# Miniprotein binders against a7ua95r516to809: the designs that were tried, part 3

Target 1, 294 residues: a7ua95r516to809
Amino acid sequence: ASLSLLSISDLVPDLQFIFFWMSNAIEILYFIQQKSPAYMQTIELMDDKAGSKESLLSATISANEEAMTILEEVIMYTFQQCVYYITKTLYVVLPGLLDCNPFGTEPSSEQCRRAAGVCVCAVCVMPEAVRRVVSVFQTTSDLLQQYQVHSEIQSQMFAYLFFFTNVSLFNQLIDKGPARGWFQRSRVLQIQASVKILLDWAKGAGHNHLAQKFFAKFCSTVTILASPPQQLSQMSWKALCAEHPSLKPVQLHRILTQYQLMAELGPLPIWQPSSEDEAYIYRTVDLLESFENH

## First folded at step 33 (miniprotein)

Design g1
Fold by ESMFold2, last read:
Parts: C-alpha cells; sequence; structure tokens
Structure g1 (fold): chain B 294 residues (1-294), chain A 101 residues (1-101)
C-alpha cells in the first residue's frame, strides 16, 4: 500500500506510462489545432439554404473546444504527476550533497603520494550522493527526449526541478547546518564542489540559464560561506546585498552569523545591517523558502 | 498491483487504435465534406481522454492508499473505454460505406 520510491530507476516504468499519455495528448492536440481551422472554413463557405450552417458551425466549434480542453487537462495533469514523482526522489537524495566529500577517497599511501604515477588526492571524484542527484536529472532528460516532449515543456520541467533543488538544499543548510557542521569552511568547500558538478551537468544538457536562474539563492549562500575571511570582512552589508540580491535580509544575517562563528572572528557582529534592513533580520517567517514559489 | 498494470497496458493499446481512428476519421470527413462525422469523432475522443484522465488520477490514488475498491473502478474505466472504441469503429464503418456510394 506504501510507496517505496528510493531511486529514480524504480520510477521509470511509472514515468514512461505518464510520459506516453503526455506525448500522445500533445500530438493529438497539435493535429486538431492544425486541421480544424481549415475544416471550419469549409463550413463557413457552405451553401446555407437549409438554415443549418450556423448550428453546424457552432456544434463543430463546441466539440473542437471540448476535445482540446480535455487534452490540455491531460497534459497539465501528467506534467504535475511527473514533477510529483521526480521531486519525491529528489527530496530523498538531495540531503546527501551536504554531507559528501567530492574531493575523493583516501587511497593507499602509495597512490596518494603520487608514487603510483597518479595523484588521486588532487582529483575531484563524483561521490555517490552527487551521482544519485545527477541520475535523477539525466533520467528525466532521457525520458523527455525519448518521448519527444516539446522543448517548452522540457524547459518548464527543468525550471521546476532546479527550483525544487535550490529550495531543498537552502532550507536544509539553514535549518540543519549548525547541528550537522555544514558551516565549517572545509565542508562548505566540499559543498561548493558538489554543486559545481550539478551546474556542469546542467550546462552540458542545455539548461545552463535555467540552473543559474533557479539555483541563485543556494549558490549565493555557498559563495559567501566559501569566501576567505579577509575578503568577506572587506565587504559592507550594503555591498553583500547588492552582490547577492536573491538573499533576504534574515537569510543573509543568518549566513553571516554562522560564518563569523566558524571563522572565529569574535562575538561582535562585523556586518552591520542598514537601518532599513534591521527591521527584517529577525523575520523568521522569511528564513526558509517555500516550495510553492517557482 | 499486477491487475492494475494489465489494465494500464490494455488502455495504452486502445490509444494506438485511437491514433489510427483519428487519422482515418479526418480523411473520411474531408472526402465526404461531412462535419457531422468529424464532430461526432471529436465527441468520442473527448470522452476517451476524459476516461484517461480519470484512470491517471485513480492510478495515483491506488498507489498511495491501496484501496481495493479502486481496482474495481479501474475495470469500469477500461470497460467504458472499450465501448467507446466500438462506437468509433461503427462511425468509421458508416463513413466508409457512405464514401463508396
Amino acid sequence: as target 1 above (294 residues)
Amino acid sequence: SPELKEIAEELRELAREWAEFLREAFELAEKLGDPELFREFLRLLAKFFRLVLEFLRLRAELKEKGDPELLKEAEKILKRAKELIEEAREILEKAREELEK
């Protein structure tokens, strides 16, 4: 009775079924859109001696619109179902990005010291957690191509998947980061490397602009946290807000508070919010993002 | 469940028939100049895809709740879908005969 959706590969049969009906509905909708106007014109040119032309045209228009409406509903519903199943998988696999180490596994001492003619320690390795996320995106891309889904719908789907990924990673970092040690500088650099792998995938798949747009909040967060203390301390609150417009004042304040703690820069706040923003740095309702804003 | 999977496959096979019916219905309606034929086919097509939408929703609910009564409803959807296929065949047969006159 319970769904056991732990990997995208287990969902492929369900997604194939849903994409079949989406693609089928799109093709039929296109056929009707292409053929019906010419047929309506034929009716308009008919001899109206019996007085039936207006009734026939009205009934034909009505049947045409009813068919197109239900096909559009099928397309919208199947899109929502695909997104629902895919994001359930993403929700399970995304937290691992915050705990993984993309800088590699410690090999034997022989291999690590370049004595084997290779420096494995200097090579960024795709950890299993990153592979799971990439697998979700790649499988989605493969299915969209397999069923020849229109490019506008493909863009809408990846826009939502990137939005969902951004919200999930940002919220978990902010909410669980202090307890999990995710604000430590070495961990932030690992997170930054893992996100770069995802951004590289998106670029190679033709979705670079969408990823940059919809990952902006999480990427801004990681950029700030990865900054060296000497560089970040030189930036005013106003400059940080201008550099990172995707971050709300409460979010920026929380990030900088954690940064100052981990960099051991003392208890006195280094970054003084503007008097206007001071009213907003404690708005906890604005701290976490909603999954409904895409 | 394996029963739901079989119903889903039978429904997919009916979609293949509808694609063939759509193309033929348009050709016959065009040749005959008979918008009543095309309108009736569009009416049946809309009914079929409304059943598809119902099945998609039912399938999602069955996977979440596991209610055995939903499988009975899925069988009703398939039965109605098959009845629509037969009605569509009758429309096309009638149109083919009209063209031969």
Scores: ipSAE 0.736, ipTM 0.922, lowest interface PAE 0.6, mean pLDDT 83
Fold by OpenDDE base, fold request of step 35:
Structure g1 (fold): chain B 294 residues (1-294), chain A 101 residues (1-101)
Amino acid sequence: as target 1 above (294 residues)
Amino acid sequence: SPELKEIAEELRELAREWAEFLREAFELAEKLGDPELFREFLRLLAKFFRLVLEFLRLRAELKEKGDPELLKEAEKILKRAKELIEEAREILEKAREELEK
């Protein structure tokens, strides 16, 4: 099936299957971890019948370790599979955020209008491109809650998904943005509004801290690009570095260079990198983010 | 495939039984003071989740390749899983009988 046809709804059966086993394995692992110490103590308190106690204890420890190991493998595998399916869907829908006009009266999807009432839910008023992305995260959240997956695993899942989303959006914006006109102020303001909707969703879902942390690079980029030329031209390289610490010098330099070209600004001495950063601005290998760094 | 869905559902039911058996096995082991019971149960549990992991991988592969031979392997996994749960059931029954003496 072409990646273009992958809806989150198509993945729900697979995700339900995976989340079931993830949750089940976590529950059983937790149970074993809680009960094992008490059980080992009971063995230790037994009368030492002729060396049988030590052998029994050793055998029980070994069996416990074996059970915990395989449960951990199931948890890791299911986690990986969930990430795999969800990120595939995100890969397809995320580019739409960069092309979306949230200020346009895009007709509320005819699909929500055909349901027997004007759905005034916050999702129905979202631009379609934003709604698709939010739907992936919402479906993930709903399924994690439905299967009562441990909160730590939920946090790790969203951390990775936000990381992936940030890397994907950032890399696309840096690589394709100039050619696609995404660096134009009007377009940037649209992107900023779309990202704000996503961040507001994350806040409402209880993931505000994670979203702020992992979207920092993309948000910084959008903030710089959304800044009026008069304001941004008054900010020194050092001030921009301090305000946007998530950006590497090479990234900031690229953003400012493209901004300068887009805004038809002459060379700005105030944006000249410091002597300390001058060596780093030419490290083009560090320009794009890696998906492996998390 | 419908067959794969059925196998998956049956494995889920077995997983629910395992959760119940695990609780009971622990309680019985404590009451009897029989650490061998718990050891044996943990061994069976480990075998079951190895089969689960195998099935998870198989399902992922089947989704990608659509190989009908993988469905046969899934059926074998289910059969083995059913055998393991029955063995666990028998162990618990023996333990219950011992507690009543």
Scores: ipSAE 0.788, ipTM 0.925, lowest interface PAE 0.5, mean pLDDT 89
Fold by OpenDDE base, fold request of step 35:
Structure g1 (fold): chain B 294 residues (1-294), chain A 101 residues (1-101)
Amino acid sequence: as target 1 above (294 residues)
Amino acid sequence: SPELKEIAEELRELAREWAEFLREAFELAEKLGDPELFREFLRLLAKFFRLVLEFLRLRAELKEKGDPELLKEAEKILKRAKELIEEAREILEKAREELEK
């Protein structure tokens, strides 16, 4: 099936299946962990008939560890599978965020179109490209809640999804941005507005801290590119590094260089990297973010 | 496939039964002072979730490759899973009988 046709709705049955087993395994694991001390204590309180107690205790510990280990493996596997399916969907829909015009009139969501009126809900007011991305996250959230997955696991999942989203958007912007005109101020402002909608959703969903943390690099890039030339040209390299600590020197240098070219600015000595950073600005290997560092 | 969906649903029902049996097994083990009962139960539970993990992997592979032989393996997993839960049921029944004496 063409990756282009994969909607989050098509993955719902698979996600439901996986989340069931994740939730079930977590529940059982938690039960065993809570009750384990009590039954171990029962063994410890038994009359020690010559060596039988120690053997029984050891055997019970071993059985408990075996059960917990396999449950943890199920939880880990199901987590990985969820992330795999969701990130595949994100891979398809994320590029739309960079090309969308959030200020355009786009039709309301299909779900709300069935109502005999213009739905003014937050989702219906979103640009289609943004709505598609938000729908992936919302569906994930709804399913996690439906299956009552532990809050810590939910947080870990969203942390990874935001990480993935940031890396994907950042890398696309840095790599393809100049060629696609995404470094033009007007286009940057559109991207900034689209990302704001996503961040506002994350805030409303209770993931504000995670979103701010994991989108920091992309947001910093967009903020710099959205800055007026008059303002940005007054900021030193050191000041920009301090204001945008999520950016590596090579990344900041690349952004500023492309900005300079786009804005037709002459050489700006104030943007010259410090002697300490000069060696790092040429590390092109560090320019793009890795998906493996999570 | 409809057959795979049925197997998946049957395994889900078995998982629900395991959750109930686990609670009962713990209570019975405490009342009887028999930690061996609970140990054996945990061993069976571990075996069950190994089968679940195998099924999860198999299902993922089947989705990618569409190999009909994987469905036969899924049926074997379900059969073994049913055997395990019956063993667990028998253990609990014996424990109940012992508590009533």
Scores: ipSAE 0.788, ipTM 0.925, lowest interface PAE 0.5, mean pLDDT 89
Fold by ESMFold2, fold request of step 35:
Structure g1 (fold): chain B 294 residues (1-294), chain A 101 residues (1-101)
Amino acid sequence: as target 1 above (294 residues)
Amino acid sequence: SPELKEIAEELRELAREWAEFLREAFELAEKLGDPELFREFLRLLAKFFRLVLEFLRLRAELKEKGDPELLKEAEKILKRAKELIEEAREILEKAREELEK
């Protein structure tokens, strides 16, 4: 029952069934779309009997619309069901990305410690937490390909999965980050490396543009937090907003506040919000993102 | 659960025929000069896929809640789906025979 729905491997039989119907409906919808104009042209070439010809054409249009409507409903419902099951799995595995160390085989960690006080490693490995997330994406990709789902639908599926991933990671970082120490620079660099592994997977899978678009908020957040204080302190509020348009004023303000605390910086005058943005930096209702793309 | 899996597999088998039947219905309608053949087939197809949508929703609810009364409704959906595909087969067989004349 519920335990079979917690792991992606336990969900594969259900996903196979749902993807079958999605793919079947898409294929039939495509056939109708490709053949119906030719069929209607055949009716138009028939001898004109006034109301008879007009009646046949109208009835044909109605039948096509009815069939296409239900096929589109099946496609939409099956898409929603896949997203529902897959995101339940992602919700369980995503938090581990914020706690893992992608630099950390024991030998690589020793090499990094010997290289001085800067945590610089030549080696980046895939931690188990990252592997679990990649496994969800890879299993989804394999199923979509196995059932020959149209590439546009595959792109829409990954657009939503990347959106869900971005919202989940951003909200957890903002909400739990202070208590968990996730704003410390060494931790941010580890998070950045883990996200890089996900972005590399997306690039290799042919989804680079989607990942760049839908991870933008979380990536911007990590980029700001990873910036050296000397570099970041030279960037004004206006410049930061221009460089990171995915961040709302309340979000940027919160990120900079956490940065100041961890870097032990006092308030910086150039980080004072513009007059336009001052009204919005305290809108706590806008701090966390919605999983419903409103 | 095993009963639901059997119903789901039977419904999948019916679905595999629809793509081939649709293609054949289009070809026969063209060769016979009978546009009503294809239109009638599209109406049967719409009815079939409305049953598929009902089954998909019912299957999701049954797996979530486990209500055995929903399994009886799934059996009714399968029975109606079998009647529709048989109707489609009969239409195509009659059209094939008409073309051979």
Scores: ipSAE 0.773, ipTM 0.927, lowest interface PAE 0.5, mean pLDDT 84

Design g1
Fold by OpenDDE base, last read:
Structure g1 (fold): chain B 294 residues (1-294), chain A 101 residues (1-101)
Amino acid sequence: as target 1 above (294 residues)
Amino acid sequence: SPELKEIAEELRELAREWAEFLREAFELAEKLGDPELFREFLRLLAKFFRLVLEFLRLRAELKEKGDPELLKEAEKILKRAKELIEEAREILEKAREELEK
């Protein structure tokens, strides 16, 4: 089946299955963890019949550890599977976010149109490309809530999804941006608006801190590219490094070089890397973000 | 596969039963002062979730490969899971009987 046609809705049954087991395993693990001190204490209070108490305690500890270990394995496996399915869907829809025009008149979602006519809700006014991305995150959130998954696991899930999204968008922008015209100011402003919609969603969903943290590189890149030439040309390399600490020297240098070319700016001595950073700007291996660094 | 969906649903029902049994086993163990009961129950629970993990992996593989032999393995897992829950049920029944004495 062509990956291109997989909507998040098509994955819902699989995700429901996985989330069920994840939630169930977490619940049972929590139960065991909460109750284990009580039954251990019961053993400790038993009369010491010729060393039988120590043996029983050891055997009970072992059984408890075994049960907890397998439950943790189920939780980890289900977590990984959820991430796999969701990121697969994100991989398909994320490129559209860079090409979309959020200032254009796009029709409202079919679902809202059928129910209430022209819906002016925040989701319905979103560009289709943005709405598709938001729908993945919203569906994930809804399912996590439906199955009452522990808040820490939810946070870890969204942390990874935001990380993945940032890496994907950043790498696409750096690699393909110049060729696709995404470095043009008008296009950058569209991208900036689209990302803002996503960040606003994350804020509304209670994940503001995570979104700010994990989207930092992409947001920094977009912010630099959206800056007017008159403003950006007044900023030194050191100032830009300080303002955008999420960017590696090689990344910042690449962004500025492409910006300079796009804006037809002459040589800017003020953007010259420091002597300390000069060795790092040539580390092309560090230019793109890795998906493995999380 | 409709068959896989059925197996999955049956395993979900078994999981619900396990959650209930776990609570009851703990209560019975406390009332009886028998920590060995709970230990044995935890061992059975661990075996059950090993089967669940195996099934989860099998389901993922089946989705990718579509191998009909994997469905047979899933059926075997379900059978074993049913046997484990029955063993757990029997343990609880014996414990209830002991408490009534």
Scores: ipSAE 0.789, ipTM 0.926, lowest interface PAE 0.5, mean pLDDT 89
Fold by ESMFold2, fold request of step 35:
Order: C-alpha cells, then sequence, then structure tokens
Structure g1 (fold): chain B 294 residues (1-294), chain A 101 residues (1-101)
C-alpha cells in the first residue's frame, strides 16, 4: 500500500509512541548491564551445596542474556521504524532544496523585509524548501530530547539521516542536474548557500562532526562546481582526488564534464585521469550511491 | 482504532511499573542474598518485552491493513502482559515478607 505523508507533524503521534518504547528499553538495558557484575559475583561467592552452584550460574547467565537480547531487539526495531517514517518525509522534501533560491527573491524573503522595515533585505533568509528539511531534523531532535534517548542512539539516528540526505541530494544532482539546469553557475551558488544553512543547523545542534562526515560527497561536488574556472583549471586530476577523497573516479569525471560544459571549457590535459583511475571513470554502476550503503 | 489506542496506553503504564519492580527486585535479591530472586524476575521481564515487540509489530500491521483479527490478538497480548506483572508482583511480595523475618 501507499502512504500519503504531508509533513513531519502528521507523524509526531506515531514517533512519540515509538520513541517511548525505545527510551524505556534503553533505560532497562542499561540498568541490567550495570548490575550484572555484582549479581554474578554473588553467585561465584556462594558455597557449592550439592554441586548446584554451576547450574545456578548457567541459569543466571541465560536469563541475563535473554533479557538483554530482547531489549536490544526492541531498540533495533523501534530505531528502524523511526528511520523509516522520518526518511519517507525527507525523501519528499529534499528535492526542493536543489530548486530554491536562498538569496531573497522568494516569498520567504517577505518575512525578513517585513520584520526589518527595510525595502530590500540584504540577509540570506531560509527558503521554504530548506525550512521544510530543517523542520524534519529539528522535530526529530526535539522528540529525542523529549524522551531522553541516550546520546549515542541520537548520534546514530542523525548519522543515518545525514547519510540519507547526502545520497538523495547527490543522486538527484547527478541524475537530473543536466535536464533541470542545476549545473548553471547561478544555481550552483544557490545550492551551495542552501547546503550551508543545513550545515549551520547541524553545527548548532551539536552534530557538526556527523554532518562533516556524511555530507562530504555532496559538499565536495558543490565545492568543485562553485569554484571559479581560473582556480579549478589550475588543479590536476590527482590534486582534485586528494582534495576530495569522498568522490569516486566516475563521479569526479562526471562532475568535471558538467563543469566543462557550464564554463564552456574544452578538454583540459591537467584533468586527464591517472593511469590507475582511467579504468574506473566509465564504471556507471558506481556513479549513483545506494541508500543502503550505510 | 480507539481500542488499539487504549491497549497501547495500558501497555505503556505496565512499562513504568516494570521499571520500578526491576530496581526493587535487585535490591531485595542483594539484601536477602538470593540471586534466584533476580534471575526469576529477569525471566518474567524478558517475556514482557517479547510481548511488547509483538505488539509493536502488530500495531504497524494494523495501521497498514486494518485487519480486525489483529485487534483481537492485541487484546490477547495485553491480557498476557497483565498476567506477567501479577506474577512479578507476587514474587516481590514474597521477598518483602522474607526480609521482614
Amino acid sequence: as target 1 above (294 residues)
Amino acid sequence: SPELKEIAEELRELAREWAEFLREAFELAEKLGDPELFREFLRLLAKFFRLVLEFLRLRAELKEKGDPELLKEAEKILKRAKELIEEAREILEKAREELEK
């Protein structure tokens, strides 16, 4: 069947239910883990009456393992359900980030102009497309805090959400960019500004290291595309690979090809792949990323 | 599905009670020098959370399919969950009485 999810707000009741059980299972698992050494030490120090001490120890280990196993299963299942619902929402809202203009000609600029009382707002305001993505991240963060989910689980959740965001944006840009005009210089600069807003949110939310890690491929792509032609034409293939290790040879080759078309450059000898990479620049199976790579 | 929502809330209340009972069971087992007390409690706790996992999956399926027979299964899960917490309560009551000796 198909789900019609209009916004993250429609999912909040289900997410609240799921996060309750996740948090509850985490708390109980932690308690058991903290108390197990003392509990087993008590058995180890008992007198061995009729040779039953080893049987009691085995039964105790089994009960402990059974309880921890099911609690971990509940945590994994609830995590999977949260990710499923949240990424369905992200999948719907992320493409708009590539089409929006963060430089203040969209309707979202009206609030900045109205609040400041100035005819023209010089500040970069958050476009609605970016606001919709930030809303998903912020709502997720708020729910994780509301249910006091352990910080390590919160980090794992955002690691996956940033991974998903990176794959979605990168694949959309590579696959649809030529037809949608997204490689035009003005569009690239707008995309760069929109991504910066997401990175700033992640930094303010305490997830800077995760964003740097998991947005690397898309950020590298946009950085290359935004570079001035005189600057980029001075960088060899080897230098670009070293500066952007997240990009596979086929991906870098495709990005440089689109850059050449946009900047009206002919083939540049300095951008010829190394002998080792030349075999890989035509592996189209490696061009797009899988959502299951994480 | 107000019936499913009510079952979910009753299970949620049982979870709060289990957390309190777990802490008490550990303390009583230490005071009595009886590790079998805590072991038995862990076995009941595991059974409770297996029911919770079943309920979580059942709830997801009900929201997709709307099969009325799944609501009947949810009621059975709640009944068994209530039986488990009564067993846990009896274990704790006996342990409290033993400590008063």
Scores: ipSAE 0.776, ipTM 0.935, lowest interface PAE 0.5, mean pLDDT 84
Fold by ESMFold2, last read:
Structure g1 (fold): chain B 294 residues (1-294), chain A 101 residues (1-101)
Amino acid sequence: as target 1 above (294 residues)
Amino acid sequence: SPELKEIAEELRELAREWAEFLREAFELAEKLGDPELFREFLRLLAKFFRLVLEFLRLRAELKEKGDPELLKEAEKILKRAKELIEEAREILEKAREELEK
């Protein structure tokens, strides 16, 4: 879509409309689920007339199922639409996290305007690229709370958004990192600092458990790349696999290859894959992650 | 378009009324011992939310294409949604009158 349509601020009216119907459908579905069984029992306890009771029960069951089915369809469709709009925006802003410098942040007028009603100096010290990602998450959180969306649905929404963020950042780093210089140590430390800002936001928003689960692959990658060479070279391949189970062998091998190259540790591989993993370190089909949910 | 925004707002107002009517319909059905009343509201509610789903899909398509024919379809959806709410209001009024007896 157009670059203007990918801005979260331009999408707020559409998201407000969609979240309203999601929340409304959830509330009504809950009401039906709580009230209909008692109503069915009342019919079952009525005096039976020439077949009327069974016909009434059947018709009531049918109406109940039809109502719940359409409400579930509305909830599913509205969830998909929210995810569609939000991830299109997120896709545009996420690559900037890999290029930004959180240690040298400069104020901007948009950050100050965006932070109306919040401490301006705190927002102005955050890197613009990180602020744009946080703004997408915060706007989503604010809308979910504004429309009182059920907490289970809020958790599912952020689980998917964190999953999407992890896949996007990991794939960009692996695919474009060599050409963009993102594996250089100074760059990795900047990326690590930017990721910590996102993780702090998620913790403060009550989503720490989801962030820990769904950012695991990207966080493991950054942790390895940020490690001092003397400490990392003391760790065996098996130890690294055990500490970073979210990384596939081909992914770990690629990360360590780039680490060794950037740290100028010579051409002889320092980390020897186990015999079990050696068959998998060149499986390039497994290198990049899929946006498909597991 | 401004017409689409107006239709969306009108549909939103109907939803608030619908939620209130459904709660009242359950209460009245219980007080009157009339299980058909609640079943009829479930039927109307299913029809209303089927229209909402149609509107949500149509709105997404209209924002992509801007086809004036889709706006006319949106107006038809709103008209049918209003008819369903009026049917619900009439049923509730009759149930309230029955309870007053």
Scores: ipSAE 0.774, ipTM 0.926, lowest interface PAE 0.5, mean pLDDT 84
Fold by ESMFold2, last read:
Structure g1 (fold): chain B 294 residues (1-294), chain A 101 residues (1-101)
Amino acid sequence: as target 1 above (294 residues)
Amino acid sequence: SPELKEIAEELRELAREWAEFLREAFELAEKLGDPELFREFLRLLAKFFRLVLEFLRLRAELKEKGDPELLKEAEKILKRAKELIEEAREILEKAREELEK
């Protein structure tokens, strides 16, 4: 049977086992790293009447390096296994974000009126597709905290998960968007609202900087597509590149081409690529992002 | 596999002892002025975590393929892990006795 599970909850026992060993190995590695300098200095200060100090120091360095190497291998392998299981789940649930309607069929004001406190009408109800993605992130966060995984490793984990999410959403939008009608302005606004719910989760979870960094390409894409024609038509190619440095020339060109079709605009002279970029706007090998590049 | 889960649980139990043994080995090595004690313990620790890495890989393979021979290999890993912790325990007992002199 395949290790591709549709629900993160089915993976929790496996993730618990893997996180336990990751956390255990990290703690021991840290202890060795913190104590080794003092231990080596103790050997260096020993009286070396027969040259035994040099031999002892060499053997101690070797044992220390061997232990640290094995612990690092365990940490790396367990990290890779966690990412493997979690991203298999994300891969299944992420496409739904592009098709869902976060505004719902019922008025959001009715849901807000039933909630206490400040008005949160647009945020009170998550579409099921968004809930599935948030559930993966939240379950991961809960497990990392349950096993007291070091905060630096938690950050690396979410950096990769956000990177994976960005690549998956961007590639699907670019590749399937025309056939699925995802470049229509009403759909772009729905997609933008769904992504905002994910960004709000990341901010509340303490990962705002990581989300801003690793969602940049997808967010730039939807920001451009969501812009009113009067605003976007006033921005030159150079200005768009400067405002959206995460987009490659071929990607920006494709996005603007789809925008022109949906907004019923003809070619705009100010969107002509710079001389530097014109050589690259047809490099289709650069259109889609690789999941392997981090 | 229920048998695999039991082996995994027993292996996790051994991890708690290794952390305490590592701290004690460092303290005893300092008090005795014996850097060989800590170095020997690091070598045992490396062997233990090599077994953990082997178990992690074997567990992933068992979940994919279900080969019953891999369960026998998992039992051998646990047996060797228990032998390593007994060896570590003996080293610490000798060091504790030496310090009391």
Scores: ipSAE 0.773, ipTM 0.928, lowest interface PAE 0.5, mean pLDDT 84

